VHH binders against EKC/KEOPS complex subunit cgi121 (cgi121). Designs and how they scored, part 181

Target 1, 174 residues: EKC/KEOPS complex subunit cgi121 (cgi121), of Schizosaccharomyces pombe (q9p7j3)
Amino acid sequence: MILPLFPETQVHVFVYENVSNCAAIHEQLISQNPIYDYAFLDAATILYKKQVYSAIIRALEDRRDEQMKTKTIHSEVILSLSPKTEISSAFRQFSMTKKSKNIVVVKIDSKLTEEEEFERLDKLVEGNRVEFSDEELQKLIDFKVLKKNYKLDPSTLENPLASILSSIALRGYS
Key: E = the ipSAE of ESMFold2; O = the ipSAE of OpenDDE; V2 = 0.75 times the mean of E and O plus 0.25 times the DockQ between their complexes.

## First folded at step 19 (VHH)

Design pl8 (from pk10 with S108E; framework vhh_7n9e_1; at its last look DockQ between E and O 0.96; V2 from the best seeds 0.88)
Fold by OpenDDE, look of step 19:
Structure pl8 (fold): chain B 174 residues (1-174), chain A 123 residues (1-123)
Amino acid sequence: as target 1 above (174 residues)
Amino acid sequence: DVQLVESGGGLVQAGGSLRLSCAASGFTFSAYAMYWGRQAPGKGREWVSGITWRGRSTLYASSVKGRFTISRDNAKNTLYLQMNNLKPEDTALYYCAAGIFPFSTDFEDYDYWGQGTQVTVSS
């Protein structure tokens, strides 16, 4: 898809459930294999599409303004999900781990159509693709992890979206 | 209690200028993207401009690009729209809106709306 603020940047987001090779993918990421040039997120930490797109938009603004805190746009997306400024914390909170079962995969600056990108990614991920929707994300979320990551309490749980996006927006400015 | 209150509208001649303001209260202003829309008589609401929560990015409708400038002062919880070289076709009720999503041109993504301020441009 194309974001209105970044018409020259194509973005794709995919969701996989029951992924059997997260450990293998993780090893490739550690080795910085360019074939795995994506943001691999643990789906247990993602509740809304808008959460992902908010992080993407912030990361893209950071890149445009030459204010990225991380090395790559995809790592910046991971950082942008976090209410914390520490990169290590952000990765611990939101990045796919060897133990992950469900993942959200983000591609920035894709030169391929969504279908073409899917075909490429499908060779890397051994799992079932599901729709990138709030409905599907809600099935994969770990609320304990979500509450911890964004310090949600009973009052904020009434409107988790507002709390999550506010945290993303205000990171580093509080 | 969330409030968005527009001001600065009025009657101006073609080629003139106006500066609209939108005073926000009741929510964390700096966590919201802000937008201007307008509605002319007998027409639907038209998207005019948007600005992200930190003011780092702006976007304009093609009809106002180069003439209008959107800005914000987060310390004052205020959104602005500088309108230059106004045209009769700019005549409309101008609305301020807030959305917690970083940026969208879809009105459905907006959470709060003002009551609007009338701008009338005469020939």
Scores: ipSAE 0.906, ipTM 0.945, lowest interface PAE 0.5, mean pLDDT 96
Fold by ESMFold2, look of step 19:
Structure pl8 (fold): chain B 174 residues (1-174), chain A 123 residues (1-123)
Amino acid sequence: as target 1 above (174 residues)
Amino acid sequence: DVQLVESGGGLVQAGGSLRLSCAASGFTFSAYAMYWGRQAPGKGREWVSGITWRGRSTLYASSVKGRFTISRDNAKNTLYLQMNNLKPEDTALYYCAAGIFPFSTDFEDYDYWGQGTQVTVSS
């Protein structure tokens, strides 16, 4: 995928369900193994494709303008999902953990086609790839987690898209 | 109620300038990307320009780049289009739009639309 504002930046997003090795992946992320240079998100926190792309666009705009708060573009995507400015809170709320079952994986600055990147990623993740679509994401979301992460009330839970994207837009500016 | 109200259109001589405004109300302006589009008589809608929620990124259609400047004032909830060196082919109904998704050139991604302001450029 190529975004209109960032035409030289190739982005791929993958979704896996029933992942059996999140603990092993987590250990590799802590050790900063460069083979694992992706954003690994807990799918229980992601309801919309636009949620992920909004965080990506925000992270890329901040990188271009030298306003990143984290060390890598992938960690910046994780921060950008959060309505809060605190880095540790964003990671606790949105990152894959050892206990995660389903994940969303983001690669930014890929020099590979989607299928080439998938081939590489599939050697790392023991799980079943599903389509990155709102339909599949809705099967994997935990609405209690979503409500907590974005402070949604009953009225916004009917159509939470605008509330979620507004939170991503306004972090640090409200 | 969400409203987008354009103003500043009119009749202008070729080579002249106009500044369009789009006054927004009923939503959190700073959370939305904003856009200008236009529609000439007998033609489909044409994407003109867009600007991200805080004004840090802009994009222009090739037909207007270098002549038009999009800007926003989030304190006044207002979007602008400065149009310089106008040509007869710029004659169109100009309208603003808003989208909660941070940037798209696809009209289907936009949430709110203004009614438009007419710009007519005479030779």
Scores: ipSAE 0.806, ipTM 0.907, lowest interface PAE 0.9, mean pLDDT 93
ESMFold2 (binder alone), look of step 19: mean pLDDT 86; pTM 0.869

Design pl9 (from pk10 with S57T; framework vhh_7n9e_1; at its last look DockQ between E and O 0.84; V2 from the best seeds 0.83)
Fold by ESMFold2, look of step 19:
Structure pl9 (fold): chain B 174 residues (1-174), chain A 123 residues (1-123)
Amino acid sequence: as target 1 above (174 residues)
Amino acid sequence: DVQLVESGGGLVQAGGSLRLSCAASGFTFSAYAMYWGRQAPGKGREWVSGITWRGRTTLYASSVKGRFTISRDNAKNTLYLQMNNLKPEDTALYYCAAGIFPFSTDFSDYDYWGQGTQVTVSS
């Protein structure tokens, strides 16, 4: 998926399964270590590529229009996944934690090719890279978590894309 | 039920202007990106313009950039296309579309389509 609306902003997304060092990564994120300047998401919360790209597009619009609520573009992506306006709730619900097993990692404003960014990220993450695809994301999702995070009813669980993307679009406007 | 209803088409002389409207109902308008496309007889569908949820970001096909302006009024559930300096090659059926994903130029990603309004530009 490319972002024609923001042609000067290079974005890379990576997916890792069976990550053994989430606690170490989490410590670095809390410490605001600039080497770890990525959005680290718990893959249990991500079902679609379009879910991630919708949050990215919202975050980029808010940055351009000086309406960001958080300190970095990567933290703004985490907030933008959430149907709720409270920053701490968004991080609790979508961010990687010490207990996470699988993660989705977003880099915005990359100055590197995908291969170069992967080589850098692979030194930080102890896990197995898989393709960023709906097929792979579907294997890693926790549907109980997804239902709770987006308040999905049983009728929408069979095809929740529109409900999820509506929540991302409407945060703060409902 | 979802409906997208275009209006404002017609016959206009080259160099003239026309404003199209697309009235939306049956869905939460502000959750959707909106688009204009067009199709002349015997030609494939042509993407014309798109606009994000709340109108903050727009994009145009190179053939219309500088002459057409897309806008939306979420309080009225209405999408607009202001067309200036019209040319005979702008003659087409113009239709609006909606997509829940905030931006794609791939028509297969769109969720809803209108029936279209005819624009005919005479030389």
Scores: ipSAE 0.771, ipTM 0.893, lowest interface PAE 1.0, mean pLDDT 92
Fold by OpenDDE, look of step 19:
Structure pl9 (fold): chain B 174 residues (1-174), chain A 123 residues (1-123)
Amino acid sequence: as target 1 above (174 residues)
Amino acid sequence: DVQLVESGGGLVQAGGSLRLSCAASGFTFSAYAMYWGRQAPGKGREWVSGITWRGRTTLYASSVKGRFTISRDNAKNTLYLQMNNLKPEDTALYYCAAGIFPFSTDFSDYDYWGQGTQVTVSS
């Protein structure tokens, strides 16, 4: 996928359910294995496609403007999902953990087609690929976690999209 | 109550300039991407320009690139469109729009619209 604002940057997003090897993937991430150069998100924290793309766009803007707070574009995507400025908090809130079952995987600066990237990623992730859609994300979301991450109240839960995207947009911004 | 109010339109001669403003209220302006669209008589709405929430990124339609400049002042909740070297084909009703998604050229992603301001460029 090509974003209009970043025509030279190819982005791919994949969703996996019933992943059996999250612990193994997590270990590879800790060791900074370059083969695992993705943003691995816990699907329990993601409700909308626009949520993911909003974080991606923010991360890309920050990279372009040399204002990234993290070391890599993929870690910046994780940070960009968070309403908090603390990197550790963002990772605790949104990053895949050893206990995760469903994940969203983001690839920035891909040189491959979506299908090629999928084949590559499929060797790393032991789970079932599902469509990257609001419908599928809605099946995987943990609303308790979502409410906690974005401090949603009953009034905002009626339309959480605006609240979520606003939080992403306004992080560290008065 | 959300409002987008455009101003600055008028009649100008070809080669002239105008500066449009869009005053926003009723929502968190700095959290929204902002856009300009236009509709000429007998034609559909045309996408003109967009700017991200922090004002760091802008995009223009090919028809106005190099002549129009989009900007925003988040402290004033105002969107601007500087239009230089205006042409008769720029004649249209110009609309301001806001979208909570960081950026899109799809009108369906926009949440709020203004009523528009008329720009007329004579030969």
Scores: ipSAE 0.875, ipTM 0.928, lowest interface PAE 0.5, mean pLDDT 95
ESMFold2 (binder alone), look of step 19: mean pLDDT 86; pTM 0.869

Design qp1 (from qo3 with H32Y; framework vhh_6qgx_2; at its last look DockQ between E and O 0.94; V2 from the best seeds 0.87)
Fold by ESMFold2, look of step 19:
Structure qp1 (fold): chain B 174 residues (1-174), chain A 123 residues (1-123)
Amino acid sequence: as target 1 above (174 residues)
Amino acid sequence: QVQLVESGGGLVQAGGSLRLSCAASGFTFSDYHMAWFRRAPGKEREFVAAIAYTGKYTFYTDSVKGRFTISRDHAKNTVSLQMNSLRPEDTAVYYCAATYAWDYYTERAYEHWGQGTRVTVSA
């Protein structure tokens, strides 16, 4: 897809459930294998499509403004999901781990169509692709994790979207 | 309380060797990637070497490849830097650091830092 603010930037987002090889993917990430240059997120931390889009937009804005803090745009997406500015904690809270079961995968600056990128990614991920939708994400979320990551109280946990989006948009200004 | 405590620095002649050690406490050492950075007189702190939390993958700045070896010991919660064939240009304060992120070369990615140990390499 193309985000209106960034018309030159092709972005794809995929969701996989029941992934059996997260440990192998994680090994490739920590070894710095360039074939795995995606943002691999733990779906247990993602409730909304807008959560992911907001993090992508924030990462792209920071790149445009020469304000990136991490080495790659994909690591910047991981940072951008966090309400805090600490890179290490953002990875701990939002990235796929070797124990993850469901994942959200983001590719920015893709030179491929969605179908072509899916064919490449499907060779790397052993799992079942599902729609990138709020309906599917709600089935995969861990609300305890969401509450902790965004410090949501009980009332905001029922409808947390505004709080989450504000955290992403305003990181560094608190 | 998180602590990273470096040791093993000192004075050495060019061509010599030193082994730096970093003792880690107050966090789950086995979950963290570890690195050494250094600050030479009058310069900014720069990346030297990193080792992934598994111990299987190591990364080095070009100027130390083949001369320096990073290693970790999960039983003792330590990270070491074996520095061989030392040059005057290696003179610096060496810092141990820890991160959960596999963004190894980025100083800002490192969450925990030691106080540093001084290495002086004389011509």
Scores: ipSAE 0.768, ipTM 0.902, lowest interface PAE 0.9, mean pLDDT 92
Fold by OpenDDE, look of step 19:
Structure qp1 (fold): chain B 174 residues (1-174), chain A 123 residues (1-123)
Amino acid sequence: as target 1 above (174 residues)
Amino acid sequence: QVQLVESGGGLVQAGGSLRLSCAASGFTFSDYHMAWFRRAPGKEREFVAAIAYTGKYTFYTDSVKGRFTISRDHAKNTVSLQMNSLRPEDTAVYYCAATYAWDYYTERAYEHWGQGTRVTVSA
């Protein structure tokens, strides 16, 4: 996938359900294994495609403007999902944990086609790939977690997307 | 209340050794990666070493590799930095820090900090 604002940057997003080896993947992440150079997100925290895209765009903008707060573009994506400015908090809120069952995986700066990247990633993730769509994400979301992460209330639940995008966009400005 | 309290700093001659310790409280220590940073006079704070929450993985800045060893004790909620073959350029205030993120080398990633302990290495 090519983003209009970043035509030189190829991005791929994958969704996996019923992942059996999240603990093993997590171990590789904390070990800083370069083979696992992705953003691994807990699907329980993701409701919309636009939520993920907004975070990706924010991260890419930060990189473009030389204002990244984290070391890697993938960590920046994780940070960009959060309404909070604290990196540690963002990881706690949105990153895959060893107990996760469903995940969203983001690859930035891919040199491969989507299918090629999938084949590569599929060797790392033991689960079922599903479509990256709002429909599929809605099946995996934990609304309690979502509400907590974005401080959603009954008034904002009427249009959660607007609230989420606002939170992402206005991070550090409230 | 979150607290990180460093100890073990002091004056030592070049070639000598020191062992720094950091006692953590007020948060779930076992869930956090721990690190040591240092600030030398007139310089910015820099990464020294980190250890994953499992204790299984450690990371070091190049200048201290082979000389410094980071470790942690889950039973005591402590992280330590064994510093051997100390050099005058190791003179700094050393800070203990904690993070949930595996962005170990990024100072901003750490949400808890100690007040620091001074290490002075004389020529």
Scores: ipSAE 0.916, ipTM 0.949, lowest interface PAE 0.5, mean pLDDT 96
ESMFold2 (binder alone), look of step 19: mean pLDDT 87; pTM 0.900

Design qp10 (from qo3 with D31N; framework vhh_6qgx_2; at its last look DockQ between E and O 0.30; V2 from the best seeds 0.00; counts 0 for: pae O 11.6 > 2)
Fold by OpenDDE, look of step 19:
Structure qp10 (fold): chain B 174 residues (1-174), chain A 123 residues (1-123)
Amino acid sequence: as target 1 above (174 residues)
Amino acid sequence: QVQLVESGGGLVQAGGSLRLSCAASGFTFSNHHMAWFRRAPGKEREFVAAIAYTGKYTFYTDSVKGRFTISRDHAKNTVSLQMNSLRPEDTAVYYCAATYAWDYYTERAYEHWGQGTRVTVSA
């Protein structure tokens, strides 16, 4: 897809459930394998499409403004998901781990169609692709983790999206 | 105040060994990846080795694989570089660096740097 504010940048987002090789993927990420040039998120931490898009937009804005805190746009997406400024914390909070079961994969600056990118990514991920939708994400979310990551309480859980987006937008300003 | 202080550099003959050490302070050492970079005369600074914040994973530039070993001591907040089978082309100023960024392979990711220690390998 193309974001209106960033028409030169093509973005793809994929969701996988029941992934059996997260540990192997994690090893490749640790090794800085360029084939794995994606943002690999733990789906347990993602509730809304807009949450992901907000992080993507934040990362792209940081790039545009030459304010990236990380080396790569994909790592910046991970950082952008977090209300915390600490990079390591953001990764611990939102990135895929060896123990992850379900993942959200983000590709920035794709030169391929969604289908072409899927074919490439499908060689790396051993799991079932599901629709990138709020409905599917809701099935994969761990609300305990979500509440912890964004410090949600019963009052903010009535409209968690607003709180999440605010946390993303106001990172570093609290 | 953040400090990275390198030591262990010096003059050594080709085939010899040196052990560099870097003492870190002023930041949460256990949350940072640590690395060694080097700058040879007339060249740009280049990546040499890194060790993940967990200590579990190590990474090396191809030219030093099998000869150099990076390690860290969380109790002492130190990172070391054991350099064996040194070559004249290893001559450089070696820098210790720290980052909590995931992309620890590149120079720009590192927010903390030492002043460097000089290693000279004679033929």
Scores: ipSAE 0.000, ipTM 0.241, lowest interface PAE 11.6, mean pLDDT 92
Fold by ESMFold2, look of step 19:
Structure qp10 (fold): chain B 174 residues (1-174), chain A 123 residues (1-123)
Amino acid sequence: as target 1 above (174 residues)
Amino acid sequence: QVQLVESGGGLVQAGGSLRLSCAASGFTFSNHHMAWFRRAPGKEREFVAAIAYTGKYTFYTDSVKGRFTISRDHAKNTVSLQMNSLRPEDTAVYYCAATYAWDYYTERAYEHWGQGTRVTVSA
């Protein structure tokens, strides 16, 4: 996929459910294996496609403006999902863990088509690919986690999207 | 309260060795990656070495590879930095740090910091 504001940057997003090898993937991430250079997110923290795209856009804007805080664009996506500026907390709240069951995987700066990137990713992830859609994400979300991560209150629970997106866009200005 | 307490700093002649130690408390040591950073006189703080929470993976800045060894002891909640073949350029205050993120080289990724221990390497 190509984002209008970043026409030279190819992005792919995949969703997997019932992943059996998150512990093995996590091991590769902490070892810094370049084959695993993706953002691996816990799907329990993601309710909307726009949540993911807003984090990607924020990360790309910060890269463009030389304001990145993390080493890679993929780690910057993890940070960008957070309403807070603390990198360690963002990883704790949003990244895939050894115990995750469902994941959202982001590849930025891909030189491959979506299907070619999927072929590579499918060798790494033991799980069932599902559509990257609000319908599928809603089946995988943990609303208790979402509420905690974004400090949602009753006034925002019926339509939390605007609150979540503003948290991503305005991080660091409050 | 979270504490990281460094020890083992001091004066040493070039070519000598020192072992730094860092005692950790007040947070879950077993799920945190640990690192050493250093700040030389008049310079910004820079990454030296990191070790993943499992102890299986270590990372070093190029200038210390082969001379410094980071290790951790999960039973004692300590991290150590064995520094061999020391050079005057290694003179710095050394800081122990902890993070959950596997962004090891990034200073801002570290959420807990020690007060530092001074290492001076004389010619």
Scores: ipSAE 0.699, ipTM 0.887, lowest interface PAE 1.2, mean pLDDT 92
ESMFold2 (binder alone), look of step 19: mean pLDDT 89; pTM 0.915

Design qp11 (from qo3 with H112S; framework vhh_6qgx_2; at its last look DockQ between E and O 0.96; V2 from the best seeds 0.87)
Fold by OpenDDE, look of step 19:
Structure qp11 (fold): chain B 174 residues (1-174), chain A 123 residues (1-123)
Amino acid sequence: as target 1 above (174 residues)
Amino acid sequence: QVQLVESGGGLVQAGGSLRLSCAASGFTFSDHHMAWFRRAPGKEREFVAAIAYTGKYTFYTDSVKGRFTISRDHAKNTVSLQMNSLRPEDTAVYYCAATYAWDYYTERAYESWGQGTRVTVSA
């Protein structure tokens, strides 16, 4: 897909459930294998499409403004999901772990169509692709983790999206 | 309380060797990547080397490749930097750092830092 504010940047987002090889993928990430040039997120931490898009947009804005805090755009996406400014914390909060079962995969600056990118990614991920939708994400979310990551309370749970987006937008301003 | 304590610095002649050590405590060492940074006089701190939490993967800045070796000991919660064929331009304060993120080359990715140990290489 193309984001209106970034028409020259193609973005793809994929959701996988019941992934059996997260440990193997994680190993490739820590090895810095360029074939795994994606943002691999734990789906347990993602509730909304807009949450992911907000992080992507923020990362792209940071890059545009030459204000990236991380080395890669995909790491910046991970950081951008977090209400915290610490990169290490953001990774701990949102990145896929060896124990993850469901994941959201983000590709920035793709040169391929969505289908082509899927074919490439499908070789790396052993799981079932599901639709990138709020409905599907809601099936995969761990609300305990979500509440912890964004410090949600009963009052903010009435409108979690607003709280999450605010947290993302106001990172560093608390 | 998180602590990183460097040791092993000193004065050495060009071509000589030093082995730096960093003792880590106060966090889960086994799931953190470790790194060495250095700050030379009048320069900014720069990445030197990193090692993944598994110990399986290592990363180096170009100027030290083939000369420096980073390693870690999980039993002792230590990370080491073997520095061979030292050059005057290696003179710096060397810092140990820890991170959960695999953004190894990014200084701000590291959440814990030691106080540093001074390495001086004379001509």
Scores: ipSAE 0.912, ipTM 0.948, lowest interface PAE 0.5, mean pLDDT 96
Fold by ESMFold2, look of step 19:
Structure qp11 (fold): chain B 174 residues (1-174), chain A 123 residues (1-123)
Amino acid sequence: as target 1 above (174 residues)
Amino acid sequence: QVQLVESGGGLVQAGGSLRLSCAASGFTFSDHHMAWFRRAPGKEREFVAAIAYTGKYTFYTDSVKGRFTISRDHAKNTVSLQMNSLRPEDTAVYYCAATYAWDYYTERAYESWGQGTRVTVSA
């Protein structure tokens, strides 16, 4: 996939449910294994496709503008999901953990087609791929976690998307 | 209350050794990555070494590789930095830091910091 503002940047997003090896993947992430250079997100924190796209766009804008705060574009996606600027908290809140069951996986700067990237990723993730769609994401979300991460009040529960996207877009500006 | 307390700094001659220690309390030490940073006079704080929460993976800035060794003791909630073959350029205040994020080299990734311990290496 190509985002309009970043025509030379290929992005792929995958969703897996019932993942049995998150602990093994986590070990590879903390060891800095370059084969695992993806953003591995806990699906319990992701309700909308636009939430993920907004974080990707924010990370790419920060890279373009030489304003990245983290070492890799994939870690920048994790930070960009957060309404706050604290890197450690963003990883705690949004990244896949050893105990995660469902994940969203982002690859930026892919040199592969979606199917080729899937074939590589499927060798790393022991789970069932599902469609990257609001329908599937809604089945995997934990609304208690979502409310906490974005400090949603009762008045925004009917349509939290605008509040979430504003938090991502406005992070660090005020 | 999170607390990181460094010790072991001092004055040492070039070629000598020092061992820094950092006692951690007030947070779950066993799920945090630990690091040492340093600030030389007139310079910004820079990354020195990090160790993953498991203790299995260590990372070093190039200028200290082979001379410094980071280690951690889960039972004592401590992180240590063994510094060998010290050079005048190693003179700095050394800070212990903790993070959940595996972005080891990035100062901003560390959410908790000690007050620092001074290391002075004389020619």
Scores: ipSAE 0.770, ipTM 0.905, lowest interface PAE 0.9, mean pLDDT 92
ESMFold2 (binder alone), look of step 19: mean pLDDT 88; pTM 0.904

